VHH binders against BTB/POZ domain-containing protein 2 (btb2). Designs and how they scored, part 13

Target 1, 284 residues: BTB/POZ domain-containing protein 2 (btb2), of Schizosaccharomyces pombe (o74778)
Amino acid sequence: MSMNSSTEISQEPSIMKPVSSISSFVFNAGFLQGTFSDTTLIIKGETYHLHALFLGRSPVLLQKLIENNPKGDVHYTIEVETEDPYVTKESCLFVLSTLYCDSPRIPAEVNVCSVLAVSDLLGLDTLAFEASSLIEKSIRPETMESVIRFLDPNFEGLERLKMGMYPRFTSGLFNKAIQVMYNTLVSNWNTEYARLLCNLPFEVIKDLLESDKLTVGASSMARYKLANEIVKMRASFRKQNHIEGKGDESVVLAFDEGSRGIQLVHIAPGAESRRKIWKATSVR
Key: E = the ipSAE of ESMFold2; O = the ipSAE of ESMFold2 at other seeds; V2 = 0.75 times the mean of E and O plus 0.25 times the DockQ between their complexes.

## First folded at step 4 (VHH)

Design s24 (framework vhh_7n9e_1; at its last look DockQ between E and O 0.01; V2 from the best seeds 0.00; counts 0 for: pae O 6.5 > 2, placed apart)
Fold by ESMFold2-Fast, scan of step 4:
Structure s24 (fold): chain B 284 residues (1-284), chain A 123 residues (1-123)
Amino acid sequence: as target 1 above (284 residues)
Amino acid sequence: DVQLVESGGGLVQAGGSLRLSCAASGFTFSSYGMYWGRQAPGKGREWVSGISYSGSNTAYASSVKGRFTISRDNAKNTLYLQMNNLKPEDTALYYCARESIDTGEPLGYFDYWGQGTQVTVSS
């Protein structure tokens, strides 16, 4: 302000725009020190002493401030209820701090998935979308399990994966994840992807291994061998962890043009007699 | 220099459609998420829609969900916004912006933005 910042004005009067010295004071005195706090915000039992003026930048918090203090009392108390495990104290502090700053930087120690969760909770669309973009850019074999668990923490299946837990911002992430898996599954199925493949629902494994986008070699036998090894790994995992399966998983050779020469079968009462599919001999 | 140039605005009747374009230069377009924002007279800046660097993920403000479609052509360094079923409330200056995770603002602040293209919807 003291730096004599100037802007040429020709048509109508303007007031001075905010400068870095004010932003620094607001962040340090307001957010970090809690000077003249007028609002008690409670999220998942954690208490934050903040300011209605800055919290009003969140449409969700603004609505709660208006609804829970109709008389305009000098001190506000508002609560945001959530059972979301991705809403953490660390990410709440970061996201709330952005309301006190014009140019926030996302610290390396903050979990980007948690930033998305808190931003979605507080109606901060731009920050939520920026977090989703960072998640998409992070998708690789080493991070795949974390991304899939973020989209579908209870392994509910394809419907959940395609939407994610925050559908407004996560519904396109699975499309990128599955493309990465198509390109990297052959090299990573028994290492980076082993635990993930053991936990994914049968329908997801079937969709992945039968896909024409998955390149495993020119012959149906190469695809059969890969699928058979993965099915065996899944069966071994279930047995070792005393997990009751929904029936036996098997791979069969199929002659339908669209199946790429294999089909994954989940044996249920009457299913085998209904499908009339020839099963290939087991190959090591 | 980062440069973003919007086009495609104009006057349209309620219920009509417009397609906005944003030509980007001075940076690797395919490495950045892109946004559309708008500002109506007497109103603050409003985030409208975003698209990831690959085009795989998109998001929309609740006020435009189902009516607007964001897309990109990384080969042409161009961002698009298809606007259908336009309403008088959509009247605003529309601008594109480049994603900035380091300097973002939760209510529609952007790293780099264009000068905008005016959209006026008559009733």
Scores: ipSAE 0.642, ipTM 0.833, lowest interface PAE 1.5, mean pLDDT 82
Fold by ESMFold2, look of step 5:
Structure s24 (fold): chain B 284 residues (1-284), chain A 123 residues (1-123)
Amino acid sequence: as target 1 above (284 residues)
Amino acid sequence: DVQLVESGGGLVQAGGSLRLSCAASGFTFSSYGMYWGRQAPGKGREWVSGISYSGSNTAYASSVKGRFTISRDNAKNTLYLQMNNLKPEDTALYYCARESIDTGEPLGYFDYWGQGTQVTVSS
């Protein structure tokens, strides 16, 4: 049944009295105070007392409301299950509050990565895209490690980094991060980027250091020295943290020097002392 | 500790000959291909010649083919470069380099090199 059968009601005009805007009233009385709440929403073990009418602006919550009460109980109880560590109580509160607003914006003090995660969970694509845009604009040396960790929190590797954990919204952020690193690596490799460089997949380190887009001094020797320091730093990190079975890394020079002048090589576990095969057509 | 020490350079007249040596230590010399490279002032590292680990295959840059001969003595851990009919453009610092281990990259990559021996060819 609809909320009410519409019958004609009488209205008598009167002098307008100041009341806060409808949007302010809805937010304060509805979201903050829970006045007339009709829904118990459970996300990741946290309980929220809210209103089905506003929750229905989320496609995900709307479907759950329909499924949970196909015909008119007074009170809804719905649950959204997730193990996503970026879904937090703080970010759930913020994202849910946007359902009670006409023109929400993401304030600077909120964790934008967590907003993106909750927005994705609740099917709020516009808010998720806005969160992704803010993440992209925030990429700098000081934030780089947190952005990369958000894209690949379980250290799965390059393919995860390219897509992120929410591909519709996070694809392309890694490429933007790499573009920033080309301009900031030389100044930050042993400071802001030290831990990040130790945790990045070898393939990413190789592509970064071999790239013509990275400028390191005036010669291939400067690039070789930087690359060698980074490879040594990564090796020390693996030893200190007892990370075994990854093999070794090294930096080699080529005679036919181009702008890069180096190559980073990965030596698989147990592949030490491997000989190159010579053939008549392969010689320089 | 890998060490490569070149010797045999010097001043020689155009048309003359020199024989360079490279003494290797700190690794199993007979397991690695070896290169000779050279660097003239203001130029990059130029590949000159290469030799496979056993000595069975050799290669030369076109600018030195027919004039230079690379060889190795695995029993003595020594690499050689016989340079004949030297020209002024052969003037450079000559160094030996150890071929990098095979991880999929082509020939011509090295991971260690010596400090070099100067060859100066006068007119």
Scores: ipSAE 0.291, ipTM 0.734, lowest interface PAE 2.5, mean pLDDT 85
Fold by ESMFold2 at other seeds, look of step 5:
Structure s24 (fold): chain B 284 residues (1-284), chain A 123 residues (1-123)
Amino acid sequence: as target 1 above (284 residues)
Amino acid sequence: DVQLVESGGGLVQAGGSLRLSCAASGFTFSSYGMYWGRQAPGKGREWVSGISYSGSNTAYASSVKGRFTISRDNAKNTLYLQMNNLKPEDTALYYCARESIDTGEPLGYFDYWGQGTQVTVSS
């Protein structure tokens, strides 16, 4: 059965096209084109020509509008200063667009971590928390290093990892990441996790490998071998990158105190550390 | 149909405690983050607290941090808000909401809302 839609196309040319919907007009003419803009917003050196009415939906921007134009003049110039590397032009555009349009979709090129950073900067707490929820859902071996780096971009250590850079929204992400690692370490330690494991604090490595939540083969020797491979990988990384002053790490067999048959030991670089070497008896 | 039903509100004296519940139905509760919001008379809606789908990530407005605790029981499809050391400024209609942010679906805040439960804090 053959049908042709050319008749309906002919009907369309005879009909006057209406002005776009209010929501479409606000987004296209207002946000994208800056028509009738009354505000120059500067974030991290980028300039945005926007509208105080919509910017006022951000508590942070509202306060700046009030402070920088107390008499209600026609023109506003406001600046938000930050050195946060996760605040990018693309994420700012997306987050600012949410002030103009309900339910915009996150473009594929926009990093959700950056959405969280900009949302936090602008006081948009619901969007920041929703971004953190998406990050949590995305935690898997392929994304683990990027999530951990987002939590602690300067490698400050365990306390930063536990809180993240935006503690109001990121304080639970590290625990979730560790839970995922318990189930994925054995299959990924020398591939997806290799660089991550070299950069994690010793305390995290020790807790991860000693935990009964981690399953490694059928015997204590399987866990011992895995732990030794990871410790050797970390030592090679430090030597290759000329990282000194961290002391040494080792793995010993242990049968007491519920350690799952191993214990990781950090040997501090001081003189006293060499006299306290742990010794254990092998069982196989 | 998505349905959210709050309960546990009431009258308490300042310094007192209340525990709010939100019973959820009509969707897979464990797949969504959840929020508490409030609206005091003559004021706009205010976000209070959020909790991720798994419960592992929580967030609080600065005005309630350290006093309120959000939690969820995914087996019972129930969201909770434990409110301690209540102050008169906590007086409001409290409502729960479901998160809607998803890269595959339209973004939205407070995609679905409950009717709310009244909390009144007297001095």
Scores: ipSAE 0.166, ipTM 0.649, lowest interface PAE 6.5, mean pLDDT 81
ESMFold2 (binder alone), look of step 5: mean pLDDT 83; pTM 0.830

Design s25 (framework vhh_7n9e_1)
Fold by ESMFold2-Fast, scan of step 4:
Structure s25 (fold): chain B 284 residues (1-284), chain A 123 residues (1-123)
Amino acid sequence: as target 1 above (284 residues)
Amino acid sequence: DVQLVESGGGLVQAGGSLRLSCAASGFTFSSYGMYWGRQAPGKGREWVSGISYSGSNTAYASSVKGRFTISRDNAKNTLYLQMNNLKPEDTALYYCARRPLYDDTGDYGMDVWGQGTQVTVSS
């Protein structure tokens, strides 16, 4: 019925600050202050002093707590090894803090791709899915290159992009990215679209233009003309911005059952000079 | 009034199938991601599946991946969960939830949840 104020000195640390909810107290006392810490967690060489009870909300950390607690030990020491560059101290601090909250939200200032990486690492399915959904909403021509680099850092092509990194949570990101790419290819190229097409890796442009999912006039010649225009635009962009290419990008007609009538290639200097000599001789 | 109403639960034998529906009203359904969750007797809530606002991004808990399919019809303001190859351990109260918007209000407790629909799988 009544509460007595029994503290004679109100210079208590923030842990003793009045809070209206269990969640707020757990976050302040547990996560921020480290009160009654019983677990040393090491992620990518960084050490965190936390609580087995709250870390147990992560299925990955729960399994490590079970595996690494020999009979009789009262303090846990667990380690998560990763070479993922998106796993950062800042994102680990945020993601670990969500284990001390009942309804976490991803702030605008936190790198959402890094939140996805850490959430996937720790088996936090709901948070990982929410992060991926925020990334999906952010996909537009201006952000596309950044998203592609996140999903496929080495630009290995559409098959990698289709699965993506963290494939349990990123399958839909590919669908959104490919939709923006195909819409860019068949639209009138404004400044943003032209920049996107010029900045995409050759292998991505190659896969897109050779794809049976791209419908351009339903003829090899229409596809050839589109591809040739894009290749020329990319060449002009490289020249204007002093970007060194690995051979000239070119479009050739390909008469085989596996292609849509065209093929994008890098022309080696030797092959290019031989082709020019042959054409000059046959024409003149 | 913001409401989520689940339906489609019932009794089914192991190996059988059920399709759950969640009817949403009182908000712009097409602007929100949606979840399916479940709670078995004596256990905590478990996230089952999620779907983005557009339907293009889906994710599943490892326990149901390959057996369950989440989908949505934004024209009908309805969320679905197709459950195949049901197992006794799938017995739970299934509920849909609206994913919170990340609007940075600092209010960490504002989600919309349905009342749930009971699924019982006999062995």
Scores: ipSAE 0.115, ipTM 0.602, lowest interface PAE 6.5, mean pLDDT 76

Design s26 (framework vhh_7n9e_1)
Fold by ESMFold2-Fast, scan of step 4:
Structure s26 (fold): chain B 284 residues (1-284), chain A 121 residues (1-121)
Amino acid sequence: as target 1 above (284 residues)
Amino acid sequence: DVQLVESGGGLVQAGGSLRLSCAASGFTFSSYGMYWGRQAPGKGREWVSGISYSGSNTAYASSVKGRFTISRDNAKNTLYLQMNNLKPEDTALYYCAKDRLSDEYGWFDYWGQGTQVTVSS
């Protein structure tokens, strides 16, 4: 139990190994009670009374502690500015608490996306990776829209979806989400995925519906019918929300392509481009 | 503000049944996925079951699959968990949670106070 720096440290051949009692003391007295707090940390305007020694376990906070307090005051004041909406008071409390314990575990009730955001912000790579792994394992129809929105909250498009907002940890999540959609789209396109499918970029819809990995009925007509319904749903959504598209989304039959008998096309208004595309009504 | 109030817990013998309810307010219930979680004495918290905003998709932890059924009534803003063939290992505080999908980011943004389930042998 070391509570202050006024005691000298002596090195000797035999040093006591830390046991769980020190960890529990540090967490209870230090984090929960704020005993001997020497640091005021401000994140997004929320104030935390903590300890430089334990905050130094974050490389980001360590740098700020080194750069601040040049006046020689005993108390540190450091600030982390962020506009990230995933950085919440609840997630900050959880992530900061992990600095006061050994072998932290992300509990089921904590917002894992927010834990990833704060961990990335504070340079806690191991915790960020664990959070990302939990998100990946949790991808299913009922969480799909939440995951996609987490990857691209501002609807920037396909490149953002592929990277996510925290590319060091989120770049693999989109591919996993698409893999899950390959096996679950047929049963969820007009329910769990309806809103999501209306907001995804055309390129993503095209790649998904044309993929040989998409599990649909045995006939090519089943794939055509599914794709046509989704395209119609997207068109209806754009009309209802007064969204101006760049052109018509359409599904045509493609008998000699690797697209499993269909092709999705996005055509600008104009006779020239439309004449070169096989129309479903003119091919049986 | 988001409010979730769980009820329906109690003491029951092994092999018995209980139905838990979660009354939701302060948000558009029909727009969010909902979840049930539990925490047993001396153990970590665990996810039990989830249901989509429409009710079309459900998922269960392997330990409860086949015994528990999650459902919802969007007209009544209420989430349910039907628990059958209860085991002593199901003894825990049960709580419901809302997905932050539409208006805020992340998996869960609120947990209720919980309802205690005790299964005697």
Scores: ipSAE 0.000, ipTM 0.155, lowest interface PAE 16.4, mean pLDDT 79

Design t01 (from a06 with Y53W; framework vhh_7n9e_1)
Fold by ESMFold2-Fast, scan of step 4:
Structure t01 (fold): chain B 284 residues (1-284), chain A 124 residues (1-124)
Amino acid sequence: as target 1 above (284 residues)
Amino acid sequence: DVQLVESGGGLVQAGGSLRLSCAASGFTFSSYGMYWGRQAPGKGREWVSGISWSGSNTAYASSVKGRFTISRDNAKNTLYLQMNNLKPEDTALYYCARDQGIAVAGTPEYFQHWGQGTQVTVSS
């Protein structure tokens, strides 16, 4: 019941495309200075003073704004609860700032995994996909451990590692990380990747070390030595970090007498015979 | 060796539609994210759209969002770009690219391609 006059759509002036100065004003006056803030947003106990108009660009925040009844003073108070450790104050500030921009870019100084976490939390699918794409493109040997830890921080299992915490956006990351690891191990493996190998589930290590794509020398003995070193390293890591696991892992060298003495390296759980050789049946 | 062959470009009037295809070979297509980029006459390369390895996630440049649709067929090793409501500003050489794992979005490596691209020309 304010002193506002009625507005009709047919009375609107010609529409002009915004220039960069308008986006600059919205960002500087609105986001940075908090001019005419009408919304108090609380995420993980941190308070942000923002604007319903721009927060409405998030479908999650829009729904919360609609559900809130301001009781006539038109100030909104909305809360988003999460236990996600990747949702940080810095990532929230960055993601919320993108709602005040036309075409946001994720800068190198921002933790891209945290941007994905907040984007997923707020239903910002385009930004979440861009973050996931950037993570995927940045996977290299030295970043792979961080990506695997991001996908499965509590070692909850292979399904979570493959899908990630945000499966709509992270399903490609595991495959990319494994691809980079295959390429790295084939061309120039060294102990720098030891911690990465210790963090992988048994099923992934078994597949990797038994793969014909992994080339570590001209002989089966070279592959056996590498596999045995990795298995021992994994056992030491689990002992040092008090991680409960599926028994002791072991490496078995199997010999097939039917084919020019080809030897196969097999990774087995628990106490298996270390060497298994096919017996030739006595001829009549 | 990675090979990408783009096709489906041509001449079209403003408001028209075109469907671009990218045939991939020399790598496991289903394991990689894929991208469409374009280069207009006298301008640098511009990212247009991206799709995750599974096809579950897609993203678009603001200039094409709502008009273009990226998709993939992993069984056929083919990437697609459905372009609707074409504008003269969409005139460019279109190319597809595979994720390199070492590039970030917006770098020259991000827009690397292995084919000659397919020319799209939109008349007013």
Scores: ipSAE 0.000, ipTM 0.104, lowest interface PAE 14.5, mean pLDDT 72

Design t07 (from a06 with Y53S N57S; framework vhh_7n9e_1)
Fold by ESMFold2-Fast, scan of step 4:
Structure t07 (fold): chain B 284 residues (1-284), chain A 124 residues (1-124)
Amino acid sequence: as target 1 above (284 residues)
Amino acid sequence: DVQLVESGGGLVQAGGSLRLSCAASGFTFSSYGMYWGRQAPGKGREWVSGISSSGSSTAYASSVKGRFTISRDNAKNTLYLQMNNLKPEDTALYYCARDQGIAVAGTPEYFQHWGQGTQVTVSS
């Protein structure tokens, strides 16, 4: 008991402010070397020898330290259970190391998706939001499939894509991804997006192909040709992978008789939807 | 510090070929995927091709697929783009870039890792 508080010192205004040398010591001697470790942390079966003082910067770890307070024993043992595949030994080492730093930054070499997963696990909101921001800014054709798989790894559909696996931090990412797709779909779908387009839910494909933000030429016929090509690709993919959907997806040209005599392109899930869409536009 | 130096551009007639090189230094080249991008006058930057860290996986923009081949030599820290059947539309400044996954693209730090580019001009 007395041993645990014997070195307590109060901060005073007249005391010299610490400089970078203290941060260097804390990181090198404390985190890297495990000098004077007082805590055994187990995450996903992997053991880390760390310090309660620095782990207390995580609200999740602080709660576990308080709950497992070893009165009469100076050493803590705490465990964090998770089945999240994005929580890796490498990501845990990085995130835990940030607790031993004044102003941590996510380096270019680290998997930012894994950093977000571990930050969420340990209640490190600032780091999690930084990771999410980096993911958002990194969305481009080459990273699109990785982002979509991160948001919906089990192909659950549109609602999962909108929220992601860590909704507090990932809920805005899909909207950014769809904006990038509007600009690149026409030129890249056969090479970089073919597999992605086959795996996207029908509602997303419908919204994407019907959008006026998709620049696909000057006529409804150009949009119709692109939509038919994508729908045929999706049908072939479903047949080859034995995926049953609600009927065949189809592309419908609809004529608006009311305000403007233009042909509209609609994407429909089978013949019944096709009939209803056509009738709705003709009533105008 | 990351450095990327592109070379191999030039003037070529339609139907011709060019091989671009990107010499990388300041990082462990074999640990990163690499990309080629291009920017035509008055247009934004367009992605052209990408290659995995091992070289086992490649991707191409639809506009260049079948004509361009990306490759790498990890022993020489060099990225290549073999460009065949060139068209006037391929006229652009060509850049190489390191793929940091989704960690860095769109940040100021990401853009400082791009090279100066090598000009490719295809005449009709």
Scores: ipSAE 0.000, ipTM 0.136, lowest interface PAE 15.6, mean pLDDT 73

